# VH-VL binders against q6zmt9r679to764: the designs that were tried, part 26

Target 1, 86 residues: q6zmt9r679to764
Amino acid sequence: DNLLHWLAEELSEENAESLSSTLPLRRSTIQLIKLKNPDDLTEQIHEFLCFWKKSLPTFTDKLRLLARHLRKIGRSDLAEELKFKW
Below, E stands for the ipSAE of ESMFold2; O stands for the ipSAE of OpenDDE; V2 stands for 0.75 times the mean of E and O plus 0.25 times the DockQ between their complexes.

## First folded at step 19 (VH-VL; framework fv_vulinacimab)

Design m6 (at its last look DockQ between E and O 0.77; V2 from the best seeds 0.00; counts 0 for: pae E 3.5 > 2)
Fold by ESMFold2, look of step 19:
Structure m6 (fold): chain C 86 residues (1-86), chain A 118 residues (1-118), chain B 112 residues (1-112)
Amino acid sequence: as target 1 above (86 residues)
Amino acid sequence: QVQLVQSGGGLVQPGGSLRLSCAASGFTFDDYAMSWVRQAPGKGLEWVSYIRGSGDETHYADSVKGRFTISRDNSKNTVNLQMNSLRAEDTAVYYCAKDDYYYAFDYWGQGTLVTVSS
Amino acid sequence: DVVMTQSPLSLPVTLGQPASISCRSSQSLLHSYGYNYLDWYVQKPGQSPQLLIYWGSNRASGVPDRISGSGSGTDFTLRISRVEAEDVGVYYCMQALQTPFTFGQGTKLEIK
């Protein structure tokens, strides 16, 4: 939880748009999160990440998968930090 | 270009051992989980084993638990299957498979035949 | 273990006609907040299996749109809207929700 909030704080609006396009979340879920938090980007991102994490089976290597998404959006620096935080 | 090139296999008597290897290229290997899937002659597919990208967690089909060990060497981009105490019912073509986003096997090796016979 | 049951096991079809394959799971494959952890694969003669559909309905790269997946929970369908000669092979569903991952028995699609 605290790792995902840290990450949400580190991502820009441009990062958030890119991330939402690469995360396998339903369009309706993304819209609901934006409607609930219309001017709170950090909370939008945090909710995206939490929802995404909860949608995964227990055996999933969630941190490596998240790092993969971060590299895809051009934030390899955060992907590297993520690997060292856990 | 993603490639999974398999080696190992062959003919072995019941109770024997074999080690299968799968060499990966064309992707960031340690980002992806790997599986072994087998197919007995004339039969369907059976998942055998799974290993996470880091190698820290493994899973096995009940039919092979305690006899087979999956491992990976991320420095050499290989995944291996150590098969001990082999039985006739282990006779199959064995495939390594790359797991992609949420456990879809998007690339498969060419297959390696293992024959367990007296 | 999650049991996957395919129907039919043998599917002769006329070129250009539609084909459908059913897959049922012994428990729901719809994970919380999420999507259905159900894949479809085809094994063409002499080849390794290849991914067709993931998450019940998403086509893998390079798969033509005449091949589609549908369904949710415990009941899933693979549909080929217009069968072509290259579609000959054995089709498998697989659940990827929990280990052990389990396949259906396979459906052999042949041209009449």
Scores: ipSAE 0.330, ipTM 0.828, lowest interface PAE 3.5, mean pLDDT 89
Fold by OpenDDE, look of step 19:
Structure m6 (fold): chain C 86 residues (1-86), chain A 118 residues (1-118), chain B 112 residues (1-112)
Amino acid sequence: as target 1 above (86 residues)
Amino acid sequence: QVQLVQSGGGLVQPGGSLRLSCAASGFTFDDYAMSWVRQAPGKGLEWVSYIRGSGDETHYADSVKGRFTISRDNSKNTVNLQMNSLRAEDTAVYYCAKDDYYYAFDYWGQGTLVTVSS
Amino acid sequence: DVVMTQSPLSLPVTLGQPASISCRSSQSLLHSYGYNYLDWYVQKPGQSPQLLIYWGSNRASGVPDRISGSGSGTDFTLRISRVEAEDVGVYYCMQALQTPFTFGQGTKLEIK
């Protein structure tokens, strides 16, 4: 997912931690993702965003939902950019 | 605080039309889907229609498909239900509901009575 | 369509006693990544419905600890450990895995 990969590149490590805490993912899943990509924060973020996206029903507005999460962690700038890119 | 305030409804003859409206406040409206759920007198709940936050996708129960149209105006924080070709079996209290994708319907309007009778 | 079946449909309970409502779905509500898209709602007399439980076992805001949800796949249960007068109403399970969203028939909880 190119859009999610872009977002992953724009998030700091602090943002990533905050975001992961808001996403309804199991802690074990997050840990496994980190272990898989221990030195690549962008790929870690991209992978758990993709995982999260796939966990949602198909009829949901996943990008709007993601924007909501971004605002929650204080990245309203990325939320607006996300909607623009969509 | 989240509020959903409904308007519209009333008495109409079979074959007639009504428009329901739901005004939302207290949350970022376009971040959330909205649904309509109805309840016939003395009966259970029945989902009627769904619209995504962007308005780009809608879903309908088979019982109302082709007759009802859900729409939203994100600039006004409103969701509407246009009901055409109304039938007696459409008689019910209609609720608008906030759908946050995770919790489904975490907030509900006060309900609006629609009565279809000759 | 997913068919939701509740039991019992009528539930008379003595104050202070526990209550249990069953909900079964015609297909699994467990998504591939572990979420059960099953909600519980209650409609108290003269009121709009309100959310009690989401994802099968998570209490909505303001819901007391004495109310709990459990189950996975096709079998779910709502439990009230000690029924109070304010618990009177009709309880509904609903699947939100796919449209059309479908409700159970409702269970009417009354005080004996």
Scores: ipSAE 0.784, ipTM 0.940, lowest interface PAE 0.7, mean pLDDT 95
ESMFold2 (binder alone), look of step 19: mean pLDDT 93; pTM 0.953

## First folded at step 21 (VH-VL; framework fv_vulinacimab)

Design q1 (at its last fold request DockQ between E and O 0.81; V2 from the best seeds 0.73)
Fold by ESMFold2, fold request of step 22:
Structure q1 (fold): chain C 86 residues (1-86), chain A 118 residues (1-118), chain B 112 residues (1-112)
Amino acid sequence: as target 1 above (86 residues)
Amino acid sequence: QVQLVQSGGGLVQPGGSLRLSCAASGFTFDDYAMSWVRQAPGKGLEWVSYIRGSGDETHYADSVKGRFTISRDNSKNTVNLQMNSLRAEDTAVYYCAKDDYYYGMDVWGQGTLVTVSS
Amino acid sequence: DVVMTQSPLSLPVTLGQPASISCRSSQSLLHSYGYNYLDWYVQKPGQSPQLLIYWGSNRASGVPDRISGSGSGTDFTLRISRVEAEDVGVYYCMQYLQTPFTFGQGTKLEIK
């Protein structure tokens, strides 16, 4: 998913920590992803987002849900840009 | 102070139409899906319909497909259920519910009675 | 469609005693990556339904600790450790994995 990779490129390390704390992902999953790519923040974030997306049923409006999370972490700018792209 | 206030309802004859409305407040409306759930007198709960936050995708129970249409107006914070070709079996209290994509239906309206009778 | 079956359908219980309600689904509700898409609701007399439990075991806001959910896959249980008068109502499980969303038949909990 190109949109999730774009978003992963736009998030800082601080953003990623905030986002991972608000997404309903198990801490063990987050740690495993960090261990797989310890020096590649963009890939870590992209994997978090992909795992999160796969955890949701097909009827879920995943992009609007993601925008909700982005606003919660203080990145309303990215939430608006995400809406433009979908 | 999340609130869903329903309107509409009433008595209609078989084959008739009715439009239910649900007004939302206290949350960012287009961030959430909305569902309708009904309860026939003395019976359990039956999910009826679902609409995503944008309105771009809808789902229906088989019992109402082709007869009911869910819609939303995000500028007015309302979700509506247009009910056509009503049957006696559609008699129920209809609830709208805020449908959180993670948790299901976490806030419910007060319910509105629809009675379909000759 | 996913069929949800509750047991018992009627549950008289003595105040202060535990209660359990079983819910079985016709297919696994465990979605990839570890989520069970199973809700519990209660409808108290004269009220709209209210969410109690999501993802099989997570309490919704304001739900007391004496109400808990457990189970995975196809078998789920709602437990009330000490029944109080305020617990009277009809309890429903619902699968939230796929549309059409489907409820169990309901379990009427009463104080005997």
Scores: ipSAE 0.530, ipTM 0.879, lowest interface PAE 1.8, mean pLDDT 91
Fold by OpenDDE, fold request of step 22:
Structure q1 (fold): chain C 86 residues (1-86), chain A 118 residues (1-118), chain B 112 residues (1-112)
Amino acid sequence: as target 1 above (86 residues)
Amino acid sequence: QVQLVQSGGGLVQPGGSLRLSCAASGFTFDDYAMSWVRQAPGKGLEWVSYIRGSGDETHYADSVKGRFTISRDNSKNTVNLQMNSLRAEDTAVYYCAKDDYYYGMDVWGQGTLVTVSS
Amino acid sequence: DVVMTQSPLSLPVTLGQPASISCRSSQSLLHSYGYNYLDWYVQKPGQSPQLLIYWGSNRASGVPDRISGSGSGTDFTLRISRVEAEDVGVYYCMQYLQTPFTFGQGTKLEIK
């Protein structure tokens, strides 16, 4: 997913921790992703975003929901850019 | 401070039309989906329709497909339900509800009575 | 469509005693990331419905600890450890895994 990969590149480690804590992902899933990509923060973020997106029901507005999460962690700038790129 | 305020109900004859409206405040409206749920007198809850945040996708119960239309105006923080070809069995209190995708319907309007009778 | 079946439909309870409501779905509500798309709502007399439990076992904001949800897959339970007068109302389970969203028949909780 090129869009989610772009977003992953724009997020700091602090943002990633904040974002992952707001997403309905199991702690074990996050830990597994980190273990799989211990030295690649971007890939860690990309992978948990992809996992999150895939886990949502088809009728979910994934863009709006992701934008909401980004605003919640103080990245309104990325939320607006995401809407433009989506 | 999060609130849904409904309007537009009333009495109508079979085959008639009504439009319900729900005004939202206290939250970022387009970040959430909206649903309509109805309750016939003395009966349980029945989901009627769903519209996601962007408004580009809608869903309907089989009982209202082809007759009801859900829409939203994100610039006015409103969701509407256009009800055409109304039947006696559509008589109910209609609720609008905020749907946050994860938890379901966490905020509800006060309800609007729709009575279809000759 | 997913069929939701509640039992019992009528639940008279003595104040201070526990109450339990069962909800069964015709298919599993367990999603791939491990959460059950099952809500519990209560509609108190003269009021709009309100969310009590989401994802089968999480209390919504303001819901007291004496109310809890449990279960997974197709079998779910709402429990009130000590029923109070304010608990009178009709309780509904609802699946929101897929459209159409479907409610159980409702369980009317009354004080004996």
Scores: ipSAE 0.888, ipTM 0.957, lowest interface PAE 0.5, mean pLDDT 96
ESMFold2, look of step 21: ipSAE 0.505; ipTM 0.866
ESMFold2 (binder alone), look of step 21: mean pLDDT 93; pTM 0.950
OpenDDE, look of step 21: ipSAE 0.833; ipTM 0.948
ESMFold2, fold request of step 22: ipSAE 0.523, 0.497; ipTM 0.876, 0.871
ESMFold2 (binder alone), fold request of step 22: mean pLDDT 92, 92, 92; pTM 0.948, 0.948, 0.949
OpenDDE, fold request of step 22: ipSAE 0.882, 0.804; ipTM 0.956, 0.942

Design q2 (at its last look DockQ between E and O 0.84; V2 from the best seeds 0.00; counts 0 for: pae E 2.1 > 2)
Fold by OpenDDE, look of step 21:
Structure q2 (fold): chain C 86 residues (1-86), chain A 118 residues (1-118), chain B 112 residues (1-112)
Amino acid sequence: as target 1 above (86 residues)
Amino acid sequence: QVQLVQSGGGLVQPGGSLRLSCAASGFTFDDYAMSWVRQAPGKGLEWVSYIRGSGDETHYADSVKGRFTISRDNSKNTVNLQMNSLRAEDTAVYYCAKDDYYSYMDVWGQGTLVTVSS
Amino acid sequence: DVVMTQSPLSLPVTLGQPASISCRSSQSLLHSYGYNYLDWYVQKPGQSPQLLIYWGSNRASGVPDRISGSGSGTDFTLRISRVEAEDVGVYYCMQALQTPFTFGQGTKLEIK
């Protein structure tokens, strides 16, 4: 997912931690993602976001929901950019 | 803080039309989907319609498809249900609900009675 | 459509005693990534429905810990460890895995 990969590149480690705490993912899943990509934060975040996206029902607006989470962690700038890239 | 206030409804003859409205406050309206759920007198809950935050996608129960239209005005924080060709079996209390994309309705309106009768 | 079946439909309970409501779905509500899209709602007398449990086992805000949800796949249970007078009402399970969203028939909890 190119859009999610872009977002992953824009998120700091701190943002990623904050975001992961707001998204309904198992801690074990997050840990496995980290173990899979120990030296690549961007790929960790990307895989994390992809996993989250796939976990949602098909009828939901996943990108708008993601924007909501980004605002929640104080990255309204990314939320707006995300919408622009839709 | 989060609140849904409904308006509209009332008594109408079969074949008539009504428009329900639900005004939202206390949250970023377009971040959430909205649903309508109805309850016939003495009966259980029945999901009626769903609309995404952007308004770009809607869903309907088969019982109301082609007759009901859900819409939203994000600039006014409102969701509406246009009900046409009303039938006796549409008689119910209608609730609007804040529909989180995580698939739960955590806030409900107070309900609006719609009575379809000759 | 996913058919939701609750049991019992009537549940008289003595104050302070536990209560249990079952909900069965005609197909699995377990998403491929592990979430059960099953909610529990309660409608107390003269009130609008309110969310109790989402995703099968997560308590909504303000819901006391004496109320819990469990289960996975097609079989789910709502439990109240110690029934209080305020628990009187009709309880509904609902699947939100796919549209149309569908409710169980409702279980009327009353005090004996």
Scores: ipSAE 0.771, ipTM 0.938, lowest interface PAE 0.7, mean pLDDT 95
Fold by ESMFold2, look of step 21:
Structure q2 (fold): chain C 86 residues (1-86), chain A 118 residues (1-118), chain B 112 residues (1-112)
Amino acid sequence: as target 1 above (86 residues)
Amino acid sequence: QVQLVQSGGGLVQPGGSLRLSCAASGFTFDDYAMSWVRQAPGKGLEWVSYIRGSGDETHYADSVKGRFTISRDNSKNTVNLQMNSLRAEDTAVYYCAKDDYYSYMDVWGQGTLVTVSS
Amino acid sequence: DVVMTQSPLSLPVTLGQPASISCRSSQSLLHSYGYNYLDWYVQKPGQSPQLLIYWGSNRASGVPDRISGSGSGTDFTLRISRVEAEDVGVYYCMQALQTPFTFGQGTKLEIK
């Protein structure tokens, strides 16, 4: 799960808000994660990425799906780096 | 304009082979899984096979496992279904479909008729 | 394999009246931390299937609000609040939680 933590460290607050709005996560889940880690943005991002990953069936190509979301929020640089880090 | 254009259907003898192709346009092909779904005359829908965007993982219905092979060429934006050892029961309209990992099969091709008859 | 059972299989309706289709799965389609992995499709006469509803209740693009999905776990319903002539077709539920993906038998909606 080092890849999701790396990604959480690379995302700005603005990136995280954009990403959370495009991921199919319930708003209540995102709010609970924020309450659990109110001053740790990296941990908030890491936890909602982990929750997102766990919400998907095992056959889903999660790397490509995450890259698609990163391109959507304007972080194509990170989408490309995912390819090389997985 | 997302589009899936199918080709490769036709009439074939039992025991024969046929290759179906599906050409994709209007989206980043590698980002999406692809499925084949068939419909025998007068019957319902039957899922046939699935391939991940990278092509690294495939799945098949039991009725076709060992006889059919799904593949993709991401440089040509195509998904293919190689059908071997064909039987009369494989007679159907075959659809390819784009699978966005969330909504599954949000865009479908026009369908290609495969007829297995002596 | 997850077995999907639709009822009714034949659904004659009067124009302007509501219609409902039931879909039940042999196991829960609610994935941990996620959504229900159930889709609804319609196949209109002479056409390819079209996605109507995903995740049990989300309308696909271009689907009118008179068509809705509900339910969770093993019990799902597609509802058309006012049937129009354009709604004629065969409706399928499909589970997308695990392979092999499986469809219900189909429900043929016809105008009386």
Scores: ipSAE 0.532, ipTM 0.874, lowest interface PAE 2.1, mean pLDDT 90
ESMFold2 (binder alone), look of step 21: mean pLDDT 93; pTM 0.951

Design q3 (at its last look DockQ between E and O 0.89; V2 from the best seeds 0.00; counts 0 for: pae E 2.6 > 2)
Fold by ESMFold2, look of step 21:
Structure q3 (fold): chain C 86 residues (1-86), chain A 118 residues (1-118), chain B 112 residues (1-112)
Amino acid sequence: as target 1 above (86 residues)
Amino acid sequence: QVQLVQSGGGLVQPGGSLRLSCAASGFTFDDYAMSWVRQAPGKGLEWVSYIRGSGDETHYADSVKGRFTISRDNSKNTVNLQMNSLRAEDTAVYYCAKDDYYYAMDVWGQGTLVTVSS
Amino acid sequence: DVVMTQSPLSLPVTLGQPASISCRSSQSLLHSYGYNYLDWYVQKPGQSPQLLIYWGSNRASGVPDRISGSGSGTDFTLRISRVEAEDVGVYYCMQALQTPFTFGQGTKLEIK
């Protein structure tokens, strides 16, 4: 949770749009999060990440998956920091 | 070009050991889990083992637990299955498969025959 | 362990006709956020298995639209709207919600 919040604070609005388009979350879920926190980008991102994490079974390597997504959106710097933190 | 190329296999006596290898190419190996799935002659598929991309977590079918060990070498892009205390019931074609976490086992190796008989 | 049960186990089909395969699990495969962790595979003669469907209904890359998956929870169906000669093989459902992952018994699809 602290790791996901840290990440939510490090991502820009452009990063958030890229991330929401690449995460395999249902569009209704993304829409609900945006409606719930229309003026709080960090909370939107944090909730995207929390829902994404909970959508995956426990055996899934969530941190490596997240690093993969960060590389795809051009934030390899954060992907590297994430590896340091796991 | 995404590929999984298997090696190893053969004929062993009951109680013997064998090591299967699976070499990956064409994708970022560390990003994906790997599984072993086996198929006894004329029978269906049975999942055998799973290892996460980092190698930090492994899972086994009850039928092989304590006898088989899955491992990976991310510097060589290989996943291995060490099979000890082999039994006749372990006779099968063994497949390795890339597990995408989202998209299931989307790439499979060609299969390696293991025969356990006296 | 989650038990997966397929029916029928043998499915002779006339070319161009539809085919359906049922898969039932001993417990729900629906994750709390609406994903069903049920995959379908086919093993064609002399080949390795190949993925057809993941998450109950999502087609894998390269799988034609005439092959579809449906269902939720404990009951799932694979449908082929028009069977072609290349569809011959053994079809397996598999649950991927929890380890140990478990396959159904397989359904052998043959052209009659």
Scores: ipSAE 0.421, ipTM 0.854, lowest interface PAE 2.6, mean pLDDT 90
Fold by OpenDDE, look of step 21:
Structure q3 (fold): chain C 86 residues (1-86), chain A 118 residues (1-118), chain B 112 residues (1-112)
Amino acid sequence: as target 1 above (86 residues)
Amino acid sequence: QVQLVQSGGGLVQPGGSLRLSCAASGFTFDDYAMSWVRQAPGKGLEWVSYIRGSGDETHYADSVKGRFTISRDNSKNTVNLQMNSLRAEDTAVYYCAKDDYYYAMDVWGQGTLVTVSS
Amino acid sequence: DVVMTQSPLSLPVTLGQPASISCRSSQSLLHSYGYNYLDWYVQKPGQSPQLLIYWGSNRASGVPDRISGSGSGTDFTLRISRVEAEDVGVYYCMQALQTPFTFGQGTKLEIK
């Protein structure tokens, strides 16, 4: 997912930690993603986001939901940019 | 803080129309989908309609398809249910609900009685 | 449509005793990524429905820990470890995996 990859590139390590704590992912899943990409934060985040997106029912507004997560972690700027790019 | 306040409803003859409204407060309205759920007298809950936060997608129960229309005005924090061609079996208390993608329908309105009778 | 079946439909319980309600779905509510889209609601007398459990086992805000949800796939259970007077009402399971969302028939919990 190119858009989610872009978002992953824009997030700091601190943002990544905050974001991961807001996403409804199992801790084990998060750990596995980290282990798979121990030295690539961007790819870690990208995989988090891809996994999260796929975990949602098809009828859900994934854009609005992701924007909510971004605002929650203090990245309203990315939330707005995301809406523009979506 | 989070609250849904409903209005509209009432008594109408078969074939008539009613419009229900639900005003939301205490949360970022357009971040959340909204649903209508109804309950016929002495019966269980029945999902009626769903609308995404953006309003770009709607869903309906088969029992109301073609007759009911859900809409929202995010500038006014309201969701509406236009009910046309009403039938006796549409008689129910109608609830609006904040439909969180994670936390289900975590906030409900107070309900509005719709009675369809000749 | 996904058919939701609750049992029992009537549940008389003595105060302080445990209660259990079963909910079965006609198809699996387990999403491919591990979430069960099964919610529990309660409608207390004269009130609007309120959320108790989401995703099968997560308590909604304000829900006491004596109330719990369990299960996966097609079989789910709501448990109340010690029934209190305030627990009187009708309990509903609902699948939220796909539209139309569908409720169980409801289980009426009463005090003996």
Scores: ipSAE 0.708, ipTM 0.929, lowest interface PAE 0.8, mean pLDDT 94
ESMFold2 (binder alone), look of step 21: mean pLDDT 93; pTM 0.954

Design q4 (at its last look DockQ between E and O 0.85; V2 from the best seeds 0.00; counts 0 for: pae E 2.3 > 2)
Fold by OpenDDE, look of step 21:
Structure q4 (fold): chain C 86 residues (1-86), chain A 118 residues (1-118), chain B 112 residues (1-112)
Amino acid sequence: as target 1 above (86 residues)
Amino acid sequence: QVQLVQSGGGLVQPGGSLRLSCAASGFTFDDYAMSWVRQAPGKGLEWVSYIRGSGDETYYADSVKGRFTISRDNSKNTVNLQMNSLRAEDTAVYYCAKDDYYYGMDVWGQGTLVTVSS
Amino acid sequence: DVVMTQSPLSLPVTLGQPASISCRSSQSLLHSYGYNYLDWYVQKPGQSPQLLIYWGSNRASGVPDRISGSGSGTDFTLRISRVEAEDVGVYYCMQALQTPFTFGQGTKLEIK
C-alpha cells in the first residue's frame, strides 16, 4: 500500500509508539512485526497499518478512522494530508 | 455528555412519508458512522440503515431499500432518515445510534415512534 | 444474510444466581485477522438499547465485571455471574461483520 507506506515514512518513532498503542492490534502482533523488521521503523509502521487496515470490515470508513488515529497522536497535519492523498 | 437526541416521527397513512432526525453532541461526529435501528411493537431489534462518517457510502436493510434514505450533515452533527412509501410493517420505534467502527453502537438516541396506519 | 440464533428466548433467574445466554451465527464472525464482530446489547424496560460487549468479549464502558462475553467463530455466550434486579431486560446479540447487520431474536431475562 503506497499511501500507507508514505504515512509510515512521515511518522517518528515516538509517533509510531503512540499510534501502535491506539490501534486495536494484539501486542503479540506488534512484537512480531518489530522482530521481523528490527532495524526498519518505516517498514514496522507500514506493516502495522497494513495489518490494521485488513482487520477492518470492508464497509468501514478506513480513511476517516485512520485520520482519527492520527489526530489522537497529535498528527493532525498528517490526517489532513492523508485525506488529500486518499 | 455524549448524546443523541432524536426528533420527527409520528402518525402517517400507508404510502406517506416521514423524516427522522438525530442530533449528536459530545463527540467528533464525522469520526463515526451512524446507524438506524428499529423495533416493532413487542418485537426485537432490526437494523435499518448505516452511513459512514464521510457520508460517502450508505447501506440498507432489504426491507427498506428503495424507500428509505439515510443522510448526514457533518457541519450540523445530524443524521437523518427519510422514509417514503411507508407501510404498516414499518411501524416501530426508531433509534439512531453512534456506530464506532471498532466498538459497536455505544450511544443510542431516545427513540422515535413511527406509526403507519389507516 | 447472517442469521443469528439466541437461546433461550426466555430466561427466568433467581436473584444472585448466574445466567447464561447463547448466540449462534450462521457463518463465522471471526474476521481473517482475529476479531469476532459480535456485539451484545441489552434493552432494559422503558429504555433504549445499550451496548454491553463488543468483539465478543470486551466490556463496554460502565459495564460491570459480573457481565462477560465469550466465544469465537459461530458460538458465543453472554454470562452474568450474579444476576441483580437491574439486569432485567432483553438481551440481543448482533453481528457487525457484514451488512446487513443482524440481531438475534432477543432473550428476555426476568427475576423469578
Scores: ipSAE 0.854, ipTM 0.952, lowest interface PAE 0.6, mean pLDDT 95
Fold by ESMFold2, look of step 21:
Structure q4 (fold): chain C 86 residues (1-86), chain A 118 residues (1-118), chain B 112 residues (1-112)
Amino acid sequence: as target 1 above (86 residues)
Amino acid sequence: QVQLVQSGGGLVQPGGSLRLSCAASGFTFDDYAMSWVRQAPGKGLEWVSYIRGSGDETYYADSVKGRFTISRDNSKNTVNLQMNSLRAEDTAVYYCAKDDYYYGMDVWGQGTLVTVSS
Amino acid sequence: DVVMTQSPLSLPVTLGQPASISCRSSQSLLHSYGYNYLDWYVQKPGQSPQLLIYWGSNRASGVPDRISGSGSGTDFTLRISRVEAEDVGVYYCMQALQTPFTFGQGTKLEIK
């Protein structure tokens, strides 16, 4: 959770939009998160990441998968920082 | 071009050992898990083993636990299956497969026959 | 272990006609906050298996529209709306929710 909140603080609105397009989350879930927190981008991103994490089976290498998403949206710098934080 | 090229296999007596290898190309290898799946002659598919992209966690079917070891070398883009204490029941074609975490086993190797016979 | 049961195990079909294959799991494959972790594969004669459907209903790359998946929880169906000669093979469902991953017994689709 601390790691996901840190990441949510590091991502811009443009990053969040790109990230939501690459995450395999239901569109309705993304919409509900935005409606719940319309003025709090960090909380929106944090909730996206938490739902994404919970949607995955326990055997999934979640941190490597997150790094893959960060590379896809152009934030390889954050993908590398993740490696130092886990 | 994403591909998995398998090597190894052959004929061995019960109690023997073999090592299967699978060489990957065309994708970022350590971003993906790898699986081994086998198929006994004339039978269905049976999942055998799985290794996470980092190699830090491995999983096995009950039928092979303690006898088979999956490993990967991310610097060489290879996944291996060390098979010890082989039994007649292990006779099968063995496939390696790329596991996308999300989208299932989307790329498969060509298969390698392992025959365990007295 | 999650037991996967397919029916029928043998499916003779006339070219151009629809085909359906049922797959039932002994436990729900719907993960919390997520998807149904149910995949479909086909193994055509002399070939390695190929992914057709993931998450119960999503087509893998290159899979034609006439092949679709449906269902949720414990009951899933693969449907081919119009069978072509290239569809001959053995179809397997597999649960990917928890290890050990488990396949159904397979359904052999043949042209009659």
Scores: ipSAE 0.464, ipTM 0.862, lowest interface PAE 2.3, mean pLDDT 90
ESMFold2 (binder alone), look of step 21: mean pLDDT 93; pTM 0.952

